Miniprotein binders against q53ft3. Designs and how they scored, part 47

Target 1, 195 residues: q53ft3
Amino acid sequence: MFGCLVAGRLVQTAAQQVAEDKFVFDLPDYESINHVVVFMLGTIPFPEGMGGSVYFSYPDSNGMPVWQLLGFVTNGKPSAIFKISGLKSGEGSQHPFGAMNIVRTPSVAQIGISVELLDSMAQQTPVGNAAVSSVDSFTQFTQKMLDNFYNFASSFAVSQAQMTPSPSEMFIPANVVLKWYENFQRRLAQNPLFW
Short names: E, the ipSAE of ESMFold2; O, the ipSAE of OpenDDE; V2, 0.75 times the mean of E and O plus 0.25 times the DockQ between their complexes.

## First folded at step 7 (miniprotein)

Design s30 (at its last look DockQ between E and O 0.68; V2 from the best seeds 0.57)
Fold by OpenDDE base, look of step 8:
Structure s30 (fold): chain B 195 residues (1-195), chain A 83 residues (1-83)
Amino acid sequence: as target 1 above (195 residues)
Amino acid sequence: SVEELAEEIRRALEYVQRIYERAKKLLEQGDVERALRALQLAYKWAKIALERAQELGLTELIEEAQELIQQIEELMEKIRESQ
């Protein structure tokens, strides 16, 4: 139902269900994370009249989780980008995860999604600066993500002469990845919100 | 792909199952209100999962979804009867 994406990392599509209406993604090495994308996978929408409140948690100086409301995802807005880098030293807010003993390691932050009624969500106020409001910030994030993917994929590139025969494996020409990258960049430049 | 969609539906049904089991625990704890809310959510998601599975012709997932829906309905009925 939900996905979580950090630039340079594999997409997470398996949220941990910690309650009947609460889901959590773990974010290891959270200190290096600037932005996170939370999105619906598209197969199972929210039930009618419901959406998701998205929270971020990080350990405080005592190792206790500090939760902050980042924003929302809904059937009408199935994805959102959040800046979390500036929140790591912020104050906690009231959150629906506080009563839960979620097992975590000190170096791991979490994204929590609370499934709630839309009317209840409307009464909540996200922390300031969490939502990526600028097109430039979004573009930069996307560009970094793309660059990271390209670099990662390219690291596995081999010449024809270097290929080891493996009938069980499929190969993608590096040129295909490059073309995809170029096309994506072009589309991004034309409309940063094309997707 | 169909396989990817199937996996998403399967995962949704797993969530439904967990919600159902949690509702049972809530009932054991005497929290009927929360149990009912949990079951209602589970029911809604199970129905969506069923619809998606039907659209894709995924027989096994259809059966699983139907079974979960039945279990949820039965439990909700038992709760109503006990009130």
Scores: ipSAE 0.325, ipTM 0.748, lowest interface PAE 1.4, mean pLDDT 81
Fold by ESMFold2, look of step 8:
Structure s30 (fold): chain B 195 residues (1-195), chain A 83 residues (1-83)
Amino acid sequence: as target 1 above (195 residues)
Amino acid sequence: SVEELAEEIRRALEYVQRIYERAKKLLEQGDVERALRALQLAYKWAKIALERAQELGLTELIEEAQELIQQIEELMEKIRESQ
């Protein structure tokens, strides 16, 4: 029914049902996550007239959940990319306690999906406009960036017969760029958010 | 694959079953309005799951969906009769 994907992690497809109309996915180590993809798997849609409000929850300094509306998924827009990097409890940095004997609290966030009437969802406003384009748009943008880089780098290719000796310069064989491009493209096709 | 589609249907029916059980608890607590909303959601998803199982010829899931639908219909009827 629902899926949740973070680059470099296994896709989650088994949401925990926490109420009759509410489902969650756990996100351990959420402070390292910048984007999350929420999507419908495709076989079981929302009932007609309904959709999903997507929330992000993180523990505050007291360990209490703080919920924020990211946006929506619907039968008409069954996937969405949400940026969560600006929604965390700030960036971790050095702190004054150093080597003090302080027990680290695990940081686990949640993505929540609340199944609601479309009319009710239309009255809601996401916090900070966290929604990004659809997964297809993100993948297309990334592929265009890859193509641009490959074409740019390839435009400087020369054959050995064209080379002029320059002892202070470093060179790389053009096939290194091609191998990198092919590997990156393959990984992008397997996992669009692998980075 | 068909196996992945069947797993999606099976998980949806598990959610529907849990909604049905929560609706019974809500009725015991006197929260009739919320129980009816839950049963209506469960019913709609169970009907979708049944349709998908039928499209794939998944006999066991068809039977499970039909049993859930019947249970949900019976409970909704009991609620209507008590109103």
Scores: ipSAE 0.752, ipTM 0.911, lowest interface PAE 0.9, mean pLDDT 78
Fold by ESMFold2-Fast, scan of step 7:
Order: C-alpha cells, then structure tokens, then sequence
Structure s30 (fold): chain B 195 residues (1-195), chain A 83 residues (1-83)
C-alpha cells in the first residue's frame, strides 16, 4: 500500500502496522536524512473518501516519540516529499559543556501514516516548513536535474576526429545519453514513481 | 510485475487480518465504537484487495479475501445483534 524512499537507501514498502489505521516506517540513522518521499504503491488505493496523514517522529531525551504532521497523501496526490532536517532538533537546546562530545547513539525516527477521512484531513494544519513539493513540483525538480545532467554530459562531447586514440578511458556516444534522457523523461511523465 | 502486484495484495490482506484481530480485542475492552470503525476499514480494504485479485486472476488471494470478508461481516453482525 505505502512506500517510503530516502535518497541513497533501499526503498521501504513494508510498513509496520501499529494500530488499525496507523502504519510506520523506521528511519535508522535519521540524522543523516534531509528528505523523505512517501507514496502509494499503486495496486491498493485508499478507500473512497479516505487518505493518509503523514507524520514524522523522533525520540526525545527520554526515548518517547514526538510526532509532527508533515502533510498528506491521497489517491489524487499519491506522493509527497518532505524535508525533515529542520525537524530533528526539537527545542533546539545545546548542552553548554558538551555540545560535540556525544558518541552517536543508535537513533531511529519514524514516518507514520494515519488513514483518515478526507474531511478530517482538511481540518488539519501541517508544520510550516515540512512539505517541500507536490508531485508536480517533484516532477519539475527531477526534470531540472535530468536537464542539468544531460547538459553537463553533452558539454564533454567531441567528434571522433578530436579524440585521443587508445586511451585507458571509456567514451559513451552522445546519442546513447540522449536516448536515455528521452526514455527517462517519457517514463517520468507517465509515472513519477517508476524507479 | 504480476508478482509485485500480488505481493501488495497479499500484504493488504495481512493488514486486514490484523485489523480484524485488533477489532476483537477492542470489543473485549468494551470499545465498541472503535471496533466497528476498525471493521469498516478492514471491510473496505478487503473489498479493494478482492477486486484487484479478481482482475489479476489470483485464485488463492481471491479465496483468502472472500473468507476474510465473511469473517468481518459475521463479526459486524454479531456486534449489531448485541446492541
């Protein structure tokens, strides 16, 4: 039903059920995470009139979870990207004598999904700076990244007459890069979550 | 792939089964309202899973979904009779 993605990590598709309407994904080593993507897998939609409220929690000094509402996913908007780096500090207090002398303890944050009525979700206000982009904004961001990669790679294109013979380096034809770019763009247009 | 689609349906039915078990526990605790809401959610998810399994011709998942729907309906009826 649900997935959770962090850049550079394996996608999680097996949420732990903690209540009849509540599901969580563990985020180990969460201090290294800046953004998370929460999305619907596509085969089992939400029941009609329902959606998912997305929460983030981290353990406080007593090990108790502190939950914050990040945003929502619905059948009509089945993915969302959230910035969590600003949410990890809690009260923001630093110890006067030991700011940098702690050994990293195993810390696991969680993404929570609460299945709720859409009318109920409309009454809720997410924390101000958590939601980074809509699906459309995420698609635009990804397209700009693809454009940047293509332009960067193409800036090194040379004719065969300008190549140095028998180097140890490999060369990729420019048309291969273009075909990959076109294929990826086409797939992204059909489903931003095709990865 | 069909196997990935089947895995999502199977996982959905596992969630539904756990909701059903939670509803029974809520009834034992006297929380009838929450139990009924849990069963209604379980029912809706199970019906969706059944529809998807039927569309894909996944016989074992169809049978599992149908059995689970029956159990949910029977428990909801039992609750209704006790009210």
Amino acid sequence: as target 1 above (195 residues)
Amino acid sequence: SVEELAEEIRRALEYVQRIYERAKKLLEQGDVERALRALQLAYKWAKIALERAQELGLTELIEEAQELIQQIEELMEKIRESQ
Scores: ipSAE 0.758, ipTM 0.919, lowest interface PAE 0.7, mean pLDDT 77
ESMFold2 (binder alone), look of step 8: mean pLDDT 90; pTM 0.898

Design s31
Fold by ESMFold2-Fast, scan of step 7:
Structure s31 (fold): chain B 195 residues (1-195), chain A 83 residues (1-83)
Amino acid sequence: as target 1 above (195 residues)
Amino acid sequence: SVEELAEEIRRALEYVQRIYERAKKLLEQGDVEEALRALQLAYKWAKIALERAQELGLTELIEEAQELIQQIEELMEKIRESQ
């Protein structure tokens, strides 16, 4: 039902269910993450009158989870891009004399999706300017990603693969898909707007 | 692809199955209202999954969704009769 995308990482489409209405994606090494995309996969919509409140959680200095509301996804707006770099513990309020001696151990952060009534969601206020882009922006991003994949894969079509009987079928080596994926991840990590 | 759509439906049914098992445990704990809320959510998701599987002609997923819906309905009826 849900997906979670971080630049330079494998897309996650298998949320962990922690309650009947709550789903979580783990984000290891969260200190390196600036943006997270949360989206509906497109086949299974929310039940009528319901949507998803999107939360971000990280451990505080005592190891306790700190949950922050980032925004929402709904059937009418099934994807959103969130900037989380400014929400991590200690960045905005770091003690000046402690800066030189601060040791931050990387830990697992989480994206949480809480399935809620739309009326309930309307009464909630997301943290600052965490939401960066609209559904249209993400749709364009996804379409460009798919277009990039098709164009890249096509560039690896080779005459040697044309030895298979069946003129109506094409042979594409499996490793071409892996090479595209690695190239896409590397470039996206360097510049999310590279295409 | 149809395979990718089928995988999303299959995963949704896995979530529904887990909600159903959670509802059974809530009922054993005496949390009847929590169990009913969980079952109502499971029912809505299962109905959506069934509709999508039917639109795509995915026979195995249609049958799986129908079986889950029946189990959910039976447990909800059991709760109503006991209250």
Scores: ipSAE 0.621, ipTM 0.879, lowest interface PAE 1.4, mean pLDDT 75

Design s32
Fold by ESMFold2-Fast, scan of step 7:
Structure s32 (fold): chain B 195 residues (1-195), chain A 83 residues (1-83)
Amino acid sequence: as target 1 above (195 residues)
Amino acid sequence: SVEELAEEIRRALEYVQRIYERAKKLLEQGDVEKALKALQLAYKWAKIALERAQELGLTELIEEAQELIQQIEELMEKIRESQ
């Protein structure tokens, strides 16, 4: 049904069901996250007349979750990119003590999906700066994902002397990965929507 | 792959099963309205999963979806008879 993607992390496709119409993905170390993609996997659509309201949750100073509506996913628009960097807890404190001397503890945020009637969703207003509508922001996210993939693939590069024989394994020369990376960056710079 | 498509259908049916169990619990607690709403959602998801499994020829998932749909229908009928 649902997927959740963060650059540099494994894609999540196993949402935790917390109610008949509510599903959650955990986002550990969320302070390092700038963008989140929420999407439908494609095989199981929403029931007719329904869609998903997408929420972001972080713990407040009392440890209680604070939910903010980010936007929507529907059968007609089954993926959405959200900028959450401005919504992170512990940033932009308005009191004199701010976050300067706050002891950092591990934080887990959540993405929530609420399955709702489309008519109900039409009456709701997302927080103003969460939805990514500009090509520039999407291009930045895509570039970060591309960088992450290249770094990940490169981390497995070994010399021939270090190779372990395995009849079932396939190997790709590192220079082929580099050529792909350079070609993709070049094409992205010329046309951000080429893929 | 067909295996990846099958995995999504299987997960959807797992969600449906949990909605069904939740509906039974709500009925035990006397919350008929919430139970019916949950069952209606479970029914819609199960029908979608069945249609997808049939399109892909996934026999085990077809049978699982049909069994869940039958259980949902029987529980809804039981609620109707009790009112």
Scores: ipSAE 0.729, ipTM 0.909, lowest interface PAE 0.8, mean pLDDT 76

Design s33 (at its last look DockQ between E and O 0.03; V2 from the best seeds 0.00; counts 0 for: pae O 13.7 > 1.5, placed apart)
Fold by ESMFold2-Fast, scan of step 7:
Structure s33 (fold): chain B 195 residues (1-195), chain A 83 residues (1-83)
Amino acid sequence: as target 1 above (195 residues)
Amino acid sequence: SVEELAEEIRRALEYVQRIYERAKKLLEQGDVEKALYALQLAYKWAKIALERAQELGLTELIEEAQELIQQIEELMEKIRESQ
């Protein structure tokens, strides 16, 4: 149903279910993360009249989770980009996840999705300037990420004749990477959430 | 691809199954209101998954969704009759 993307990391599409209406993605080494994309995968929409409130949590100085509302995803707006760098600590007890006994690694941040009635979501206030993006911005972000990845990978391409022999190493031909990149860009241009 | 669409439907049904099991535990704990909320949400997700599986002609997932919906309906009916 849900996906979570961080530039330079594998996309996550398997949220951990922690309650009937609450789902979590783990974000290891979150200090290196500037932006997180949360999106609907496209096949299973929210039930009518419902959407998802998106929360971010990191351990405070005492190792306790601090949950902050970042924004929302809905059937009408199924993707959002959030800036998590520089977020201030909030009061966890005021949020839907604040009363939950969620077991997690102390050094790992989390993205939480709370499935709620749209009317209930309208009464909530996200932390300032966390939400930045529309579907267009997501497409641009993803294209830039793909360009960065392809250029980085290609910069280390060598001919087979230049390879240092190593029986334990595996290699992927550069043309395979290029074909993947071209296919991904084409599909992304047609549907930014085709994953 | 059909495989990617099928995988999302399968995962949704896995979530629904876990909500159903959670609802049974809530009933054992005497939390009828929370159990009913969980079952109603599970029902909505299962119905959506069924509709998508039917549109795509995924017979195994159609059957799985129908069986799960029936289990949810039966439990909700038992709760209703018990008040």
Scores: ipSAE 0.724, ipTM 0.908, lowest interface PAE 0.9, mean pLDDT 78
Fold by OpenDDE base, look of step 8:
Structure s33 (fold): chain B 195 residues (1-195), chain A 83 residues (1-83)
Amino acid sequence: as target 1 above (195 residues)
Amino acid sequence: SVEELAEEIRRALEYVQRIYERAKKLLEQGDVEKALYALQLAYKWAKIALERAQELGLTELIEEAQELIQQIEELMEKIRESQ
């Protein structure tokens, strides 16, 4: 139902369902994370009148989780980018995960998604600095994301000699991916908000 | 035709196998995160292939898909245990 993307890391599509209406992604080495993208996979929409409240949790100085509301995803807004780097020194807020004993590993933060009524979501106030508002931050995130994608895709590259003929399988030449990357970078440099 | 569909499933399983092997190499390189991601994809596609093979009654492909799924699961478990 949900995916989570950290710049420079692989996309996560396997959220831990900790409750019927609650999903969690683990973020190892969270201290190095600046931005997180949460998105719907498109396989299962929210029920009518429902959306997802997105929370971030990090351990405090005592190792206890501090949860903060980042924002929302909905069928109408199926993805969102959040800046979490500035939240690590913040205070926790009320959250739907507080009563849940979620097994955590040291140095691992979490993204929690709570499926909630849209009306209830409208009454909630995300932390002010969670939204990506600066062009520079967005550009940096995008660049790291692109780098990650390229690195990931290239890791699966095979030589022609290694290819197994498969009429049902389509192949994308690595140079096409590179060309796409270069074009995207060019467009990004010209206008970071070109889309 | 059934034969054409069978070939498609076979090719899908071959692709799964390649991804599985790549995951092993990634592990050898110390890239656990990427290996896990690859295995998750392989798992998903193998499950789809299995379902389609079952629908068509293709015994050999069913067995192959099941074997790959098991291998993927075992490797994923080993990775989890090592963490």
Scores: ipSAE 0.000, ipTM 0.183, lowest interface PAE 13.7, mean pLDDT 77
Fold by ESMFold2, look of step 8:
Structure s33 (fold): chain B 195 residues (1-195), chain A 83 residues (1-83)
Amino acid sequence: as target 1 above (195 residues)
Amino acid sequence: SVEELAEEIRRALEYVQRIYERAKKLLEQGDVEKALYALQLAYKWAKIALERAQELGLTELIEEAQELIQQIEELMEKIRESQ
């Protein structure tokens, strides 16, 4: 249903359900993270008329969670990039995760997704400029995403000798992925907003 | 791949099952309004999961989704009759 990606890390696709309409991903070593991507995996969308409010939580000096609204994902905009580097010293706000009793260590933050009616989401205001606003930060994040995807896809590579015939499946040669990766990197260096 | 799509459907049904169990606990506590909200949400996701499983011909997941949908419908009906 949901995915969470941090540049240079493996994608997370198994959110922890903490309430009927609330899901979380753990972010260990969160102080080294500048951006996160939250997205819909694609098979199971939000129910009609609903979407997701995305929150960032980190433990304060007492180990209690401090939650901040980052923004939204919906069926119409199923992915979003959020800047979290400036939020680690920010103030808490009203949020739906309060009494969830989510236990974590001091170095682990969380991304929370609250499934809500679209009308309710329209009345909420995200903290600061959590969305990506810098071309340089966006470029760095995108490069790390590309590296992560390539490493992930490459981990499933097999040689022709290892291949089992599967006439009902489609295959993409690994060199196609590599050439796309190299081309994308080159284009990104020329114009970070080309896509 | 179909295996990856099946895993996403399976995970969604696991979430639906947990929502159903939470709804039963909310009823035991007397919170009928929250229980119905949870059941309606579970129903919507279970129906979506059923549709996706049917599109892929995933027989075991179809059966799991249908059983969950029936359980949710029966509990919602029981609540309506008790009000």
Scores: ipSAE 0.673, ipTM 0.888, lowest interface PAE 1.2, mean pLDDT 79
ESMFold2 (binder alone), look of step 8: mean pLDDT 89; pTM 0.886

Design s34 (at its last look DockQ between E and O 0.03; V2 from the best seeds 0.00; counts 0 for: pae O 12.0 > 1.5, placed apart)
Fold by ESMFold2, look of step 8:
Structure s34 (fold): chain B 195 residues (1-195), chain A 83 residues (1-83)
Amino acid sequence: as target 1 above (195 residues)
Amino acid sequence: SVEELAEEIRRALEYVQRIYERAKKLLEQGDVEKALWALQLAYKWAKIALERAQELGLTELIEEAQELIQQIEELMEKIRESQ
């Protein structure tokens, strides 16, 4: 019913139910994460008149959870991108002797989804910097990832005359990668949220 | 794709089952209002899961959803009779 995606990681589709109306995804190594995508898988929607309030939780220096409202997902807006990089730090500066005695704090945060009536959700105010301000920033990030992939894959391109025979290996013609890149970019330009 | 859809339905029914069990515990604790909220949520999701399972012809999931819906309806009726 819910999904959670972080760039470079496998999509999570099996939320942990922590209450009758509350669901959670774990985010290990959360300090390396800048954005998270929360979405409805599509088969099982919210009941009529309901939606999901999306929260971010990280442990403070004592390991206690600190929760913040990121925004919402609904049947009418079933996917949302949230910026979480600005939410992870408020601790003071380090000093040389403190580093020798640093207690290892678990590096796991959580994304929580609270199922609520739409009327109740209308009165809630998300953290202002968590919402994606425009589709342009997501499009820019996605375009940079696509450019990086294309440049990387292209660096291994060889002509047919240069190929070393390797009967046990499978090969993909370079123009397939280009066709995929062009098609994906076209779709992204038409609908930046098609994913 | 059908297997992915079936897994989503199955997971939803697992959540519904847990909601039903929590509602029973809430009733034992005397929190009737929260128990009814939970049962209404469970009922609505179970009905959605049933409809989706029927559209896909998933007989086992249809039966599971129907049994769960009946349990939820019976418990909600008992609560109304006692109020």
Scores: ipSAE 0.602, ipTM 0.866, lowest interface PAE 1.5, mean pLDDT 76
Fold by OpenDDE base, look of step 8:
Structure s34 (fold): chain B 195 residues (1-195), chain A 83 residues (1-83)
Amino acid sequence: as target 1 above (195 residues)
Amino acid sequence: SVEELAEEIRRALEYVQRIYERAKKLLEQGDVEKALWALQLAYKWAKIALERAQELGLTELIEEAQELIQQIEELMEKIRESQ
């Protein structure tokens, strides 16, 4: 499903699946790595409404993993470049891999991909120094995520004539979703980091 | 304004509630995976709403957010125990 590329090294196409929704690549000699490319192989897309949060882990002075969110990959953005050289001195954050005892060897870092809902990904902020691309890339990602959400939501839209009486079910008018989408786009345009 | 922000938080919590209810329905339908995903999303949004409500000192919204978080956590735990 995923590939990982370090310049000057062989491409990795076999991630270790550590959980149903989590994949890990090992990066030996991570101190010499400046950039990592994470990409989808194109064989299996993300499920609708889902993408991948990409994390980087390096051992701290105690040998404990320090995880940082690098960014995201999605069906609409199937590849991303991350700068990891500047992260070696960064602070760790809570991450989906924290509960997993991943065996690490000295000098080996890891790239972790967590398959998550796009909506959840939108609430996460990658480390600033990891993004090779400008605020524009994040904006584009967010836009694609919004589009995905809208498409997902609209797929459930039914006309009033198609509605079956179900007192137990709540319905959201499609126009409400559209208005939300438009408002979100407006806010995103004003401040890509408004959330 | 604080009032506008409060309304945004309220709307967010309403959305969380809807997601939570949908997760329950998904469970009833036997779709445990989707239910868990929905709950994770609901949890994240509720935590954000809680943080914002706390920053603004909105007591009622804080309580509502905390309650939703608890409900989500309880349901997630119940699912884990059933597996």
Scores: ipSAE 0.000, ipTM 0.212, lowest interface PAE 12.0, mean pLDDT 76
Fold by ESMFold2-Fast, scan of step 7:
Structure s34 (fold): chain B 195 residues (1-195), chain A 83 residues (1-83)
Amino acid sequence: as target 1 above (195 residues)
Amino acid sequence: SVEELAEEIRRALEYVQRIYERAKKLLEQGDVEKALWALQLAYKWAKIALERAQELGLTELIEEAQELIQQIEELMEKIRESQ
């Protein structure tokens, strides 16, 4: 039903269920995370009249989770990008007496999805500036990802004459990568939400 | 691919099964209101999964979804009769 994506990491599609209507993705080493994308996978929608409230959690100085509402995903808006770098607080390990073995504070944050009625969601206020609401911000992020992918793929480009057959390897022509890149940029420029 | 679509449906049914189990525990704890919310959510998700499995002709998932729906309906009816 749900996916969670962090740039440079494997996509997560298997949320942990923690209540009848609550699902969680773990974000290990969250100090290195600036943005998180939460999305519906596309095959199983929310039930009619329902959606998902998206929360971010990190352990406080007492090892207790601090939950903050980031925004929402719905059948009408099935993906959202959230900036979490500005929401992170200090850790319990920075307290002078923090290492007293009172609580265990792992360096693992969580994304939570609470399935709720749309009417209930409409009455909630997300924390400020968590949702990436500007098209320009999304376009900049996507452009960076496209550039990284294209540069990486192109670093392996070889001519037909330089290729040696290998039964276990696949090779993609460089011009196919270039065509994909150009097509994606063009479509993104015309409609940033085409994906 | 059909396999990727099937995997999402299979995952959804696993969630439905867990919601159903949680609903039974809520009933044991005397929280009928939360149990009914859970069962209604499980029912709606299971019906969606069934419809998608039927559209794709995934026989095993169709059967699994139908079994879960029946179990959910039976528990909901039992709750209704006891009120």
Scores: ipSAE 0.727, ipTM 0.908, lowest interface PAE 0.8, mean pLDDT 77
ESMFold2 (binder alone), look of step 8: mean pLDDT 90; pTM 0.889

